# Designs tried in a protein design chat: VH-VL binders against q86l99r1233to1411. Part 26

Target 1, 179 residues: q86l99r1233to1411
Amino acid sequence: SNKESLPFRRDVIEKVINHLRENSLDTEGIFRLSGNMESVRGIVKSFAHGEPNLSFEVHNISNALKHYLRSLDPPLIPYEFFLMLLDARKNEDAETIRNIFWKIPSDNRVVLTLLVDLMVKISENSNVNKMNSKNLSIVFGPTILKPRTPTLDRMALMTETQLQCGIIQTFIEDFHYIF
Short names: E, the ipSAE of ESMFold2; O, the ipSAE of OpenDDE; V2, 0.75 times the mean of E and O plus 0.25 times the DockQ between their complexes.

## First folded at step 12 (VH-VL; framework fv_adalimumab_6cr1)

Design n1 (at its last look DockQ between E and O 0.03; V2 from the best seeds 0.00; counts 0 for: pae E 14.4 > 2, placed apart)
Fold by ESMFold2, look of step 12:
Structure n1 (fold): chain C 179 residues (1-179), chain A 119 residues (1-119), chain B 107 residues (1-107)
Amino acid sequence: as target 1 above (179 residues)
Amino acid sequence: EVQLVESGGGLVQPGRSLRLSCAASGFTFSDYAMHWVRQAPGKGLEWVSAISWNEGYIDYADSVEGRFTISRDNAKNSLYLQMNSLRAEDTAVYYCAKAEWYDEWFDPWGQGTLVTVSS
Amino acid sequence: DIQMTQSPSSLSASVGDRVTITCRASQGISDYLAWYQQKPGKAPKLLIYDASTLQSGVPSRFSGSGSGTDFTLTISSLQPEDVATYYCQKYDSAPYTFGQGTKVEIK
């Protein structure tokens, strides 16, 4: 009933990720560079309705995926896992991060695995596309891992953002251990 | 708390330039679109300009197109409005506003900064 | 561009009265409409988004309705603190045009 949230559609996300895997690995600045916002809005709408329109320049599609994931409520990593993951990251505890990942609901785990696998493949080609694991973690950290109640304190927000990015960076760099 | 603080307003002669700044805090600035809205003394609200979170979409009201330039620095949590070739009709309080998801509505607004263009 | 016309331009009502403000778009804008309250000397405050959804912390005496071209803001029982100017705004696409405003005063 909340318009700022979009429905979680596993099938749509899988199609979009597969398209990007086939078409974006050589694209400079993928997920970081802008697209045309009117196009991006239309593409996101097509995702929400289950009819992904992928006949656009690849930056529009990558931006649409990013915005679609940003608009999920609950986020791709459900709210109940937020504090546990941040605490595990504070302690640099990859084993606990792995254990928490496997408790995430199965549809979310499948999508997260496909998304992080895409990020791994992009980062492995960073000499061409200029997107390493740190760059990708900045894009996706706050996008897919969010608190139910955001902090308003500036320093706490900065620390929280660093930990959110750290979780995604851990997913990318330790992919084969965690997933 | 979520805060938007405008600065850079003042008295300026017609034809001159000013640069407005908006400092953001209490939210992840790089997740949101930002807007400038102005209000001439005793008048209604007029939308001025928009910039998307990733700078991929920028737009202007016809009244300022070609004279004003919106920009942002996500690393500094700052929004800017460069105002060139100022005219008397640009006299207004200028607000920065945070847009919810896809530029839908504005919440919150800053306190505003007054720009007066007069000889 | 789509024009936004509010009516009335001003009104005066007693405490406890039901107040209705209308906003008409010259072309359909679906439900991409917000209502703002601006008290004298202050920045605007969001009341209603998506035509009918009440923003958190806004009193339940405020409500919004409509879609397409015709929209209404209702104050079910006017209170002294509701003295303000009210604006509608479209956000279906740029420009993000405001109505001219409706000034609400107490008799």
Scores: ipSAE 0.000, ipTM 0.469, lowest interface PAE 14.4, mean pLDDT 88
Fold by OpenDDE, look of step 12:
Structure n1 (fold): chain C 179 residues (1-179), chain A 119 residues (1-119), chain B 107 residues (1-107)
Amino acid sequence: as target 1 above (179 residues)
Amino acid sequence: EVQLVESGGGLVQPGRSLRLSCAASGFTFSDYAMHWVRQAPGKGLEWVSAISWNEGYIDYADSVEGRFTISRDNAKNSLYLQMNSLRAEDTAVYYCAKAEWYDEWFDPWGQGTLVTVSS
Amino acid sequence: DIQMTQSPSSLSASVGDRVTITCRASQGISDYLAWYQQKPGKAPKLLIYDASTLQSGVPSRFSGSGSGTDFTLTISSLQPEDVATYYCQKYDSAPYTFGQGTKVEIK
């Protein structure tokens, strides 16, 4: 495998999110539609150097952010919070989800807040961009919330995936309560 | 435009050898892993082999391990598949494919070249 | 090795119908899943990667979802040009196994 992980850069992520907040809310299929992978790869490399290249069209930039977040190890939401969040979601316990969120390390919490805020704004314009809270949760669930070790039981894994995406959906729909 | 063109297919008897080639253009060939995928007549797709950009990683499907050899020439933008000890079950259209991103999904694919192994 | 199983093996639907194809992995593969479209006599074409990302140039009526072991390809409104065989593929690690394919036809 040639997969690589990149270092967590809060400053870079904030700049990218701000750019997307200003330029992507009306973009149909934002975060679902692919960009040019060569361009995306170049943009991701710019993240590592501390200055994101934001001169590309918004699908390239959004995909760069998505792939960058996907490559993080640990994930944006650290591994130790994975099971706790899933259990809380299973019990439809928004209060517990909120409490768990505020235990996340500060830099991760700030970035997560900005990211979900962006998702909220995108979802509010879903009539135009076709990206509602469910669609966004499908994209970002596997991207930022992952288990440390793979689940072996098939049925458990199916439930896990649903809960995983559900947590992100909860973040979006209950944003003001949780964040 | 990214393009992959396979060649070298044909009719061969069991036990014989054949060498396939794939000519790449329109992208930096040396930056990407390449794969071979085959499809028997009227059947599904079967992954055959992979080679990383610098040949540091090479892998094969169990069905061809020990008989097939994947290689590349980055200076010539070419991918190869040396097929030895061919069997009837190796009859298929052979596709070369570019691995996108970091050796993940395949895009694009060549048009394929037909290999027929028959006595 | 991980087994990839598609369902159904074939289907026939009318123009404008919603079509759903499922792909199941015998073990978890995260979102390392791609969907391909293959028309008769042609090479496969990439539709979806990372389970839900739509490839550039692919019509928006195509969508993908899922993670772990269960994945879905959806055509929101089937068109005549969508007649083809569709394949899922894992790329979490070697082998890069394909599903057996789903043949989609128009009634």
Scores: ipSAE 0.576, ipTM 0.885, lowest interface PAE 0.8, mean pLDDT 94
ESMFold2 (binder alone), look of step 12: mean pLDDT 93; pTM 0.952

Design n2 (at its last look DockQ between E and O 0.19; V2 from the best seeds 0.00; counts 0 for: pae E 14.7 > 2, placed apart)
Fold by ESMFold2, look of step 12:
Structure n2 (fold): chain C 179 residues (1-179), chain A 119 residues (1-119), chain B 107 residues (1-107)
Amino acid sequence: as target 1 above (179 residues)
Amino acid sequence: EVQLVESGGGLVQPGRSLRLSCAASGFTFSDYAMHWVRQAPGKGLEWVSAISWNEGYIDYADSVEGRFTISRDNAKNSLYLQMNSLRAEDTAVYYCAKAEWYDTWFDPWGQGTLVTVSS
Amino acid sequence: DIQMTQSPSSLSASVGDRVTITCRASQGISDYLAWYQQKPGKAPKLLIYKASTLQSGVPSRFSGSGSGTDFTLTISSLQPEDVATYYCQKYDSAPYTFGQGTKVEIK
């Protein structure tokens, strides 16, 4: 398996997001539809190596980005921010969410800004690509925002997942306020 | 090497409940989506339910929504299907299946467990 | 929901024959289609994914083609061990619907 955590490489993520911005906005089901898993694993390894191989069909690239972000340890939004963001979302407190965002380390903030900007662009073209803010939040919520230790209680996990998705949906829908 | 072993099938009366289990080994269970697929005797394959690696995505076929609950325990490498309000048409062999990372084609499948709903 | 119509429902062919099985989606699913083989009393086995990519260890006499709504599984030279029921499955989105199956027999 490729379970070992992967290094955070800001430069790689920027290249991949720029590629997707140029090639995926009209793609139906982007980030939702599957890629070829052997190709995706190979692409993820190229990301971890620092030389992203983007010579693949766009669904393989989007799935590789999703897989790469899921494999980061710590995650894109560091563990320290998990509970405070969930609490702020539970209280519907967008001002606190914005304040927490600006306390995240600068390299993580840059990558998060680029990623959410891509999601905004995709959602603005959802009549073509069929991916609205809710769809994207389901994909990215648990991918980039997760607890240090897994939540085991089923009802607590359901609530946690709903809040994770809600935070990403807030990022997309209130992009200009938060970012 | 990669193994999925279903258990918990049997004969139950209509309206009763049954819980299926799927024990996984030979791979990092917490990295993969898991599914239930069923096959009524002499019939074709019917997708039943899906659960993502972190339980953040859960979905059901219309025929079972509201009656069945999929869950997983990543610490125990186990997948579950709680089946409530069972009906005769739920009679089937139930397979658990592993989806490749974010891909929803199934490889491998378990060998299945038979659920018979009859008086 | 997208319906998957598989045809024929059954066929009989001689060893060495070319066998063609068709799967039609009621709406476009791009190339998010898989083919499975199921022998009696056994679990299904993946043959092909992404419409045309052969799974490792599957004999080269199997091939897949198609995109959008119309898909084909071909066995170029039928062998005795290919007696099975074959299923297509869409995986573009939930529900992950299967075709009704095609039973292949040797005459």
Scores: ipSAE 0.000, ipTM 0.486, lowest interface PAE 14.7, mean pLDDT 88
Fold by OpenDDE, look of step 12:
Structure n2 (fold): chain C 179 residues (1-179), chain A 119 residues (1-119), chain B 107 residues (1-107)
Amino acid sequence: as target 1 above (179 residues)
Amino acid sequence: EVQLVESGGGLVQPGRSLRLSCAASGFTFSDYAMHWVRQAPGKGLEWVSAISWNEGYIDYADSVEGRFTISRDNAKNSLYLQMNSLRAEDTAVYYCAKAEWYDTWFDPWGQGTLVTVSS
Amino acid sequence: DIQMTQSPSSLSASVGDRVTITCRASQGISDYLAWYQQKPGKAPKLLIYKASTLQSGVPSRFSGSGSGTDFTLTISSLQPEDVATYYCQKYDSAPYTFGQGTKVEIK
């Protein structure tokens, strides 16, 4: 896996998301099933250069997006919102989650909106692609929402991961309310 | 060859604790959800617990909720089940099983490890 | 929770006979159903998934059908090695409930 931080490119992400919206809604295991790692690395590299290579199979492209997002520093959801969102999730407070979302920087918020919109569309076709809101949240929770300092305690980490996923699930299921 | 090997079973008194382990080999452990399924002597199969590849999803059967804890160590290709406050009705062969995290049929199964709870 | 009910609980048939086992879900589970075979003292073995897809390595005499609430496992020609208990299992959502099992014996 590429651990190097890549620059945030809103324009590139939008192009990739649009491509996936058109080509991945009926793809079983989209964002979960692995592609060819060499191809994935190449695609991620193209993101950094500002021109996404979208000529590959959709699993490679989706994995490239996932890996790219994971490599962002700060994350798509900046660090300062991490604890606030987790706390809101603990309290099952969708209103607070909504309020926190709208405090996120504009470019990040736009990308997050597009990304979650894609997840919603994918989840609506979960009978075919097997990727419901919960499954998607498992993929993207730790990918776009993470702490500045990793938790060392294993049990705490497990709880944290569940909350991360829960927040993304809330984004998907309450999309029209939050976004 | 894909292989799952359970261990840690034995005889224990009610109220005591026991920790089961499952060692996985022959596949990318971190790509799959893992489950525990048990079978009381002469009885049917009962799903016990599930854990996703990244621990983002954890679930338990109502019969064990609050008493059992599932966990995994992807670096060690290992699945665990911490069983606390054991009861006589927990007596069973415990199987670990591999599943896709979006399609939960079980394949393969381990050989199982027997847990006997008796005074 | 969704209940899974198998029928019959047990059956005895002759070698070469057609055997049919049914599994009924109390609610619709689409095609999220698997069938397992368990021989005495052994772990269960996957036979069918997605209600009708035969697992690799399983003899073609086994077949599955159904969707929604009613499912069927069929052995077109029962063989001595098919003596076992068979279980259906739903996986539409947790809990991943099994049927009570059907014991198949040879006359």
Scores: ipSAE 0.321, ipTM 0.792, lowest interface PAE 1.6, mean pLDDT 94
ESMFold2 (binder alone), look of step 12: mean pLDDT 93; pTM 0.951

Design n3 (at its last look DockQ between E and O 0.04; V2 from the best seeds 0.00; counts 0 for: pae E 11.9 > 2, placed apart)
Fold by OpenDDE, look of step 12:
Structure n3 (fold): chain C 179 residues (1-179), chain A 119 residues (1-119), chain B 107 residues (1-107)
Amino acid sequence: as target 1 above (179 residues)
Amino acid sequence: EVQLVESGGGLVQPGRSLRLSCAASGFTFSDYAMHWVRQAPGKGLEWVSAISWNEGYIDYADSVEGRFTISRDNAKNSLYLQMNSLRAEDTAVYYCAKAEFYDEWFDPWGQGTLVTVSS
Amino acid sequence: DIQMTQSPSSLSASVGDRVTITCRASQGISDYLAWYQQKPGKAPKLLIYDASTLQSGVPSRFSGSGSGTDFTLTISSLQPEDVATYYCQKYDSAPYTFGQGTKVEIK
């Protein structure tokens, strides 16, 4: 694989999320529609340098954030919490999900809280932007919640994917309880 | 506008060689990995070869390994495919494609050039 | 190598119908999946990347979902201009394998 891993920058992520909170809530297909990849690449590079370039159209910025988060290693939600969260989701155990969330490292937890808060606000305006909690979970599930090693069993992978997205959906729909 | 234009296709006998070219414009060619994809008449798409921006990574499909050579000239914004020991099953439209972001999905594609290998 | 299998191989539907195409990977490929549309005599066109991101300029009636091994392309309301063959492709690592394609026609 030739994919790059970028350093975790809490300060940069917060600035980007704040920008999106102010400028993207009524944007149709936010995080789902593509931007200009050359611009997106440039914006992602700016993240690595510590000063996000927020002068671009909102789809470029949202895609930059998505690609940046996707490139993190470890993921925004560290690997050690992956299986625990999946198991909790399988059992429809929101309390356990909440407990697991609060065990996540502080910087990751803060960023995750801000990110999901943004998703909540976006989903509340889904009649305009067409991005409900399910659509957002489809986008961000694979982006921020990943296994350390790929699952080899096909049936297990199918379930895993559903649970993976379901956890993000739970974060959005039960935000005030979990966060 | 991003554009890819393939050339060099034609009719050739089995065992012979052919060299394809792809001329790129409208983007910073040297920043992107490039790929060749082929499609036999009436068949699906088949990945053929990849080359990174600086030629640090090169790869081939098993079906062409040892016979085809991918290369590029960043100064000329050009991608090449040297095809040796051609076989009938190599008959296809050959597309060059730009890999987006970090050598991921393909966009855009050229219009392709037809290679026909027949005795 | 990872195999990519599409279903169905072909389908015929009416204008306005909801159309669903599936792509299955023999091993997990995360969300490193793209969907392409190819019309006769033309080069493939990118529709969706990262399993669910809609390419700029593509009609919103197209959508993608899935991760791991099972992926879906959906056309919410089939239009005459959507007659084409659709391909999925993995790009998690080489080889960049395509599905065998799904031919979509209008009744």
Scores: ipSAE 0.374, ipTM 0.828, lowest interface PAE 1.4, mean pLDDT 94
Fold by ESMFold2, look of step 12:
Structure n3 (fold): chain C 179 residues (1-179), chain A 119 residues (1-119), chain B 107 residues (1-107)
Amino acid sequence: as target 1 above (179 residues)
Amino acid sequence: EVQLVESGGGLVQPGRSLRLSCAASGFTFSDYAMHWVRQAPGKGLEWVSAISWNEGYIDYADSVEGRFTISRDNAKNSLYLQMNSLRAEDTAVYYCAKAEFYDEWFDPWGQGTLVTVSS
Amino acid sequence: DIQMTQSPSSLSASVGDRVTITCRASQGISDYLAWYQQKPGKAPKLLIYDASTLQSGVPSRFSGSGSGTDFTLTISSLQPEDVATYYCQKYDSAPYTFGQGTKVEIK
């Protein structure tokens, strides 16, 4: 098995997202600015053990969530949805994106809804926190939507990343239609 | 201690190739985007190329597109720049630089490696 | 491509003077702009990011302002150690273009 992979813990992710919803909406550069590397690593360990330690400055918590989600295998959006979402984004087909979202397993949908709702709230306050939908899509696109086997073709990787970001940007900008 | 160390610079003739390396330490290399920036002698800074943490985004300045290839090996904490079909105007100090994401500011920078392209 | 134009290309000022350097983008880049300081023979050093946010460890006499197309770096009281070339850089999207630089000298 992949030792870098972490288990999906819905209850942990919900607690962390709720904490960030209460504490990060006015924080400049949330999810963009770095945290303290040692603190972030310790917090991620606490997530993996099911005991989230949230007694840290908010940038450490947001970075820990980012790294935890990146380490999930399978990812938050399960592998079988990757290509169909990318195709729907390539065709600029928000209706198909919505239909695919509702086929995602319920536990993943709940967490994804909470996460995108957090991103919407952050982006609505971007004049203060400096994080618009584009910024957030770059953070979360490749983090939560990824292929089972990454391509080695650099051109295909660039296209996939643009589409991954585009899907998350669509989730944020069309939240009320899709979710 | 975050450290970026470039290597592989030298004197080469026009039309030849050269490969630069950047060794990273003191941070989780696989979490960050990396860039190459160059500076011709007595001139300003010129962005050359970017690569995202997962290699999903790669881009080049128009002046090097088709001739240079950026790559990374996250297992070796290393960034590379393969420079083909070198021209005199490619003569510069080449810096590697770290960013959180490919569309972020650069901090820190390496100390650079000199590439001289001359007959 | 978005062009980045710095003014002036060089300036000379006395210790204690207020110094301003401007950077203009040919199209709007929101606040995705950084300022770097480069001393001779050394790598650039980040001063300011997102147009106005001071990097940790940078003296408070440095400040940045602006959004959209017009940006300013200010040194409120020039010190001898501030002799350097200053660059702005946009990073809203590729290319991540630098301004041509502003050389700051004393006297």
Scores: ipSAE 0.005, ipTM 0.550, lowest interface PAE 11.9, mean pLDDT 88
ESMFold2 (binder alone), look of step 12: mean pLDDT 95; pTM 0.960

Design n4 (at its last look DockQ between E and O 0.02; V2 from the best seeds 0.00; counts 0 for: pae E 11.5 > 2, placed apart)
Fold by ESMFold2, look of step 12:
Structure n4 (fold): chain C 179 residues (1-179), chain A 119 residues (1-119), chain B 107 residues (1-107)
Amino acid sequence: as target 1 above (179 residues)
Amino acid sequence: EVQLVESGGGLVQPGRSLRLSCAASGFTFRDYAMHWVRQAPGKGLEWVSAISWNEGYIDYADSVEGRFTISRDNAKNSLYLQMNSLRAEDTAVYYCAKAEWYDDWFDPWGQGTLVTVSS
Amino acid sequence: DIQMTQSPSSLSASVGDRVTITCRASQGISDYLAWYQQKPGKAPKLLIYDASTLQSGVPSRFSGSGSGTDFTLTISSLQPEDVATYYCQKYDSAPYTFGQGTKVEIK
């Protein structure tokens, strides 16, 4: 029901990820806990205009990044790669996942690498921030990996969601092999 | 004030189905994981099922897998447990419980709804 | 699956006594352990999480300790309102298994 999709801005996403890398690794529930909705909307607008405003409490910035990434059309991982990645995950084929990653357009690959590296750093500090690789995969799976045509079938949706999360979990846990 | 209210319990025959509901209020339901826990009369607590806030993680105890289905409706602030192929050993008080993360402790719990499976 | 074993299964003590309940995991669970109190006819109530962190509003006579496989709930001075069944629970991963319970009574 989004009327507005947002443009992909590599430079903006890099700035936001770097800010979170510097300010969020010790933050409990980062990417999971809610932010202030009015602040989040304003921050997302600043991302869309190429002038990210990061002078907010860190939960507002992490929620803004999630919302921005969810609103990209095409998504961070372009639609063309959705079924190939899900099939490779279903077969537990990390080598094929790696091969597919390297076919993604270079600007998207750079951003995806930075985002997954942030997730790796957060998960390595999960004793403090309480966000392990599985928790992060649940946040980011459906956010960055989406079908071109969404399903309304309840069983298919559940299966797709589990595979979407599994791909992100594979990215985090096998980061140095894939990226 | 956080409130969890279970409903849908009752007396049913073996092999039949029941659907339990848990109505939530006093918190942002879609941000939290939810669990079902049961307690047979006079017995201890048994974890049944979990569902994450975004439904990306769903899990079941071995004793109910394939027969029970957990689900949630974040627009209605409601958690559900569809219980199929009920057996006498499913007789219990069923509690819903809120968790911060899907792999966390439970606080608070509902007051429970009794399911009795008997011919 | 990791089993959770509580001991004793029941105990009877006088008001003012120090009460100790033990919970053992069959494999290491770090500090991902909670303690719950359940009074007759009531829902369980969280007492302690992360093995030793006291939940807000819980009396300070309750404390928890342990890590890995061996955990202890202590009531430093038993009160009449502490008559209940106490459960430990692991939450390191699924299944989120409870111990079998320890019933605490007043003599």
Scores: ipSAE 0.005, ipTM 0.557, lowest interface PAE 11.5, mean pLDDT 89
Fold by OpenDDE, look of step 12:
Parts: C-alpha cells; sequence; structure tokens
Structure n4 (fold): chain C 179 residues (1-179), chain A 119 residues (1-119), chain B 107 residues (1-107)
C-alpha cells in the first residue's frame, strides 16, 4: 500500500474517541459507512498537528480515526503480540488474552482500552446503529492487529482473519474481564 | 460533482498509435493518483496504468509495458494515455479512474472510450 | 503476481434472497480490497473498500468482510436493481488486479 504512516498521538486519539462516544452511539453503520474522503483527509491531517478537527459529520470523524489507526506503524497492538493473541484465541483462552493485553506498552493499552470501551458502547446500541460486536470486530481487526510480515502459508491465512477479528470480538464481549 | 470524461477512442489498424484523454472536474486533480483500466468486449476489467499526482510514480501492466505511456497535465486537469504499436488484443473500452485516499481504490470512473484495433 | 479468483462466476437468485460472492487472493493482501458493481453498458461503481467499508450512497443491504486471502461480498436481500456483474480488486500494491467477475441475475 501507498499509505503514509503517521506518528502515534495518544492525546489526539483520546479526544477523538471522546467525541465519538458522545456523538456516534446512535449513528447507523458507524465505522462501517464511508465519509467524504477529502474531508477525512483533512481531519487526519489535523491529527498530525495535534489538534483534531471535530467539526465534521460523525462518519467523517470516525473514518478519519479508522484511517489514522490503520496508518500506524507499528500498529496499535504491536507486532510482537500478534501471534500470541491469535494462538490464545484459537485455544479460546480468555485468561491468556488478558495477560497478553497487560503486557502491551502503557500508552497503547490506554488507547486500546478507550477504543474498545467505545466499541462496547456502540455494540450495546446495535439495535439502533446496526453495529454489533461482530461487525465492529470485522472493521477493527485488520485495522489495529496486524502481522509484521504477511504469512506465505495459505492454510494459516485462511484462519488468520477469523482469529484476528475474533480477538477484537473477545475484547468487546469480555471487556470487563480483560481491561 | 466529480466527473471524468474520456475521449480519443476510435478505430485504428494494428501497429498504429492512438492517444486517449481524460478530462477531470469537481475535485482537486493534482492531489490524486489517476489510473487507466480497460475492458475488452464481453470480458472483465484489466488494470492498465497508474500515475501519481506529481508523476513520481508511474506503472504499467505487463501487457502494455513498453508500448503505452501514461501522463498528466495538472494545470489542465487532464490525464493521457499514449498507445503505440497497438494490437488486436488492445481492443477495449478504456476507463479513466480516480484513486481515492493514498492511491488505493478507484472512485469515480469515467464512462469510458472505445478503442477498436482491427485490420 | 497475485491472482484474484471469484466464485461463483455466475449466479441466479430470487428477489429477497441472500447472495454471497467470494473473492480469493493467491497471496495475502490484508484488507486492501474493493468491490465494484457494473451494469451492462455502464462504468463500474464502487461498493466497498478496505474489504468492509460501505461507500457513501450504497444501500445497506451490501456488506463486505474478510482479510488476508478470503473476502466476501454479501447482498442481504437481492433487489431487481442489483442485477449486474461484480468485481473484486486488490490495491495492496501494483498490479491492481481484478477478479474475473461474478454475474448476478434474478430468476
Amino acid sequence: as target 1 above (179 residues)
Amino acid sequence: EVQLVESGGGLVQPGRSLRLSCAASGFTFRDYAMHWVRQAPGKGLEWVSAISWNEGYIDYADSVEGRFTISRDNAKNSLYLQMNSLRAEDTAVYYCAKAEWYDDWFDPWGQGTLVTVSS
Amino acid sequence: DIQMTQSPSSLSASVGDRVTITCRASQGISDYLAWYQQKPGKAPKLLIYDASTLQSGVPSRFSGSGSGTDFTLTISSLQPEDVATYYCQKYDSAPYTFGQGTKVEIK
């Protein structure tokens, strides 16, 4: 991909998440529906400057956050935890997932906690916004949990996506146990 | 409204040359990569060529490499495809497409211009 | 090069049916996948990008999922206006290869 990598800005992410928590819980298809890409680009640029522009429609802001998180290198969940989490998910081991989470660097944990908290609140209102834990996991799995290098094993790739999204689903559904 | 309008298509003999144009409007043309995609009659879509906003990146499908040249004029909001040494298999509707975000998916597409290569 | 394979090549379903189209990449392409709809004599139209993001203006009955090598486009309730050929496309890197297309018809 030709996507640019942006620096990790905890303060900016927190502001954006707080805004979405207050303004997006009843928005149908939040994080799933597209915004205006030019607006989204502008918002993402504002992230880089340290002051997020939150004057736009909520789909633009949510997409800006999503694209910003996608651009992070390393991803929000660092690479070294990728395989461990997938293995834990494969074994349906929530305790191990929790233990792995608490080994993640502190700034990343804080942001991840806030992000998943937002997902929980969104999912609780899924009857209105149509975004349950599964739908959210489909969106954010590939966004924040990635391998350092793509696997060449086709069989492994066949299950990777399911596990990848499953981890995020576990974060949402077992939020109080893990976080 | 974002709009792409292709032109320059027509009937040409094998070995000849043709130049396609795409006129863009409704968006900041200089900020986006542009692509050409073609579709042979009754067939699927085939990526042809890409050019970044500043022409720093240019790429071609293997099938047209060495014969086609993509270019752009940001001042004129125009994209071009110079097609040399045309072959029968180059017969297709040629679409101009705008790349979204950072040279990723294509949106929107022009309505296309038909190129027919036949003796 | 990475090959993109769609399945099925064609399908016929009734109005209101759930329709599923699959796209498989020969190598991992993360979620750098788009879905397009093309009606006869018309240019392709973007439906989904980043595997699961629904383009503005596209009906909510369309959805996308997947990452890595296996991707799915779903129409929850097929409508007459959905008769078209659908294409997946990778954009992880050049070439920007399309699937061979899936023709959707109504019985």
Scores: ipSAE 0.288, ipTM 0.800, lowest interface PAE 1.4, mean pLDDT 93
ESMFold2 (binder alone), look of step 12: mean pLDDT 95; pTM 0.959

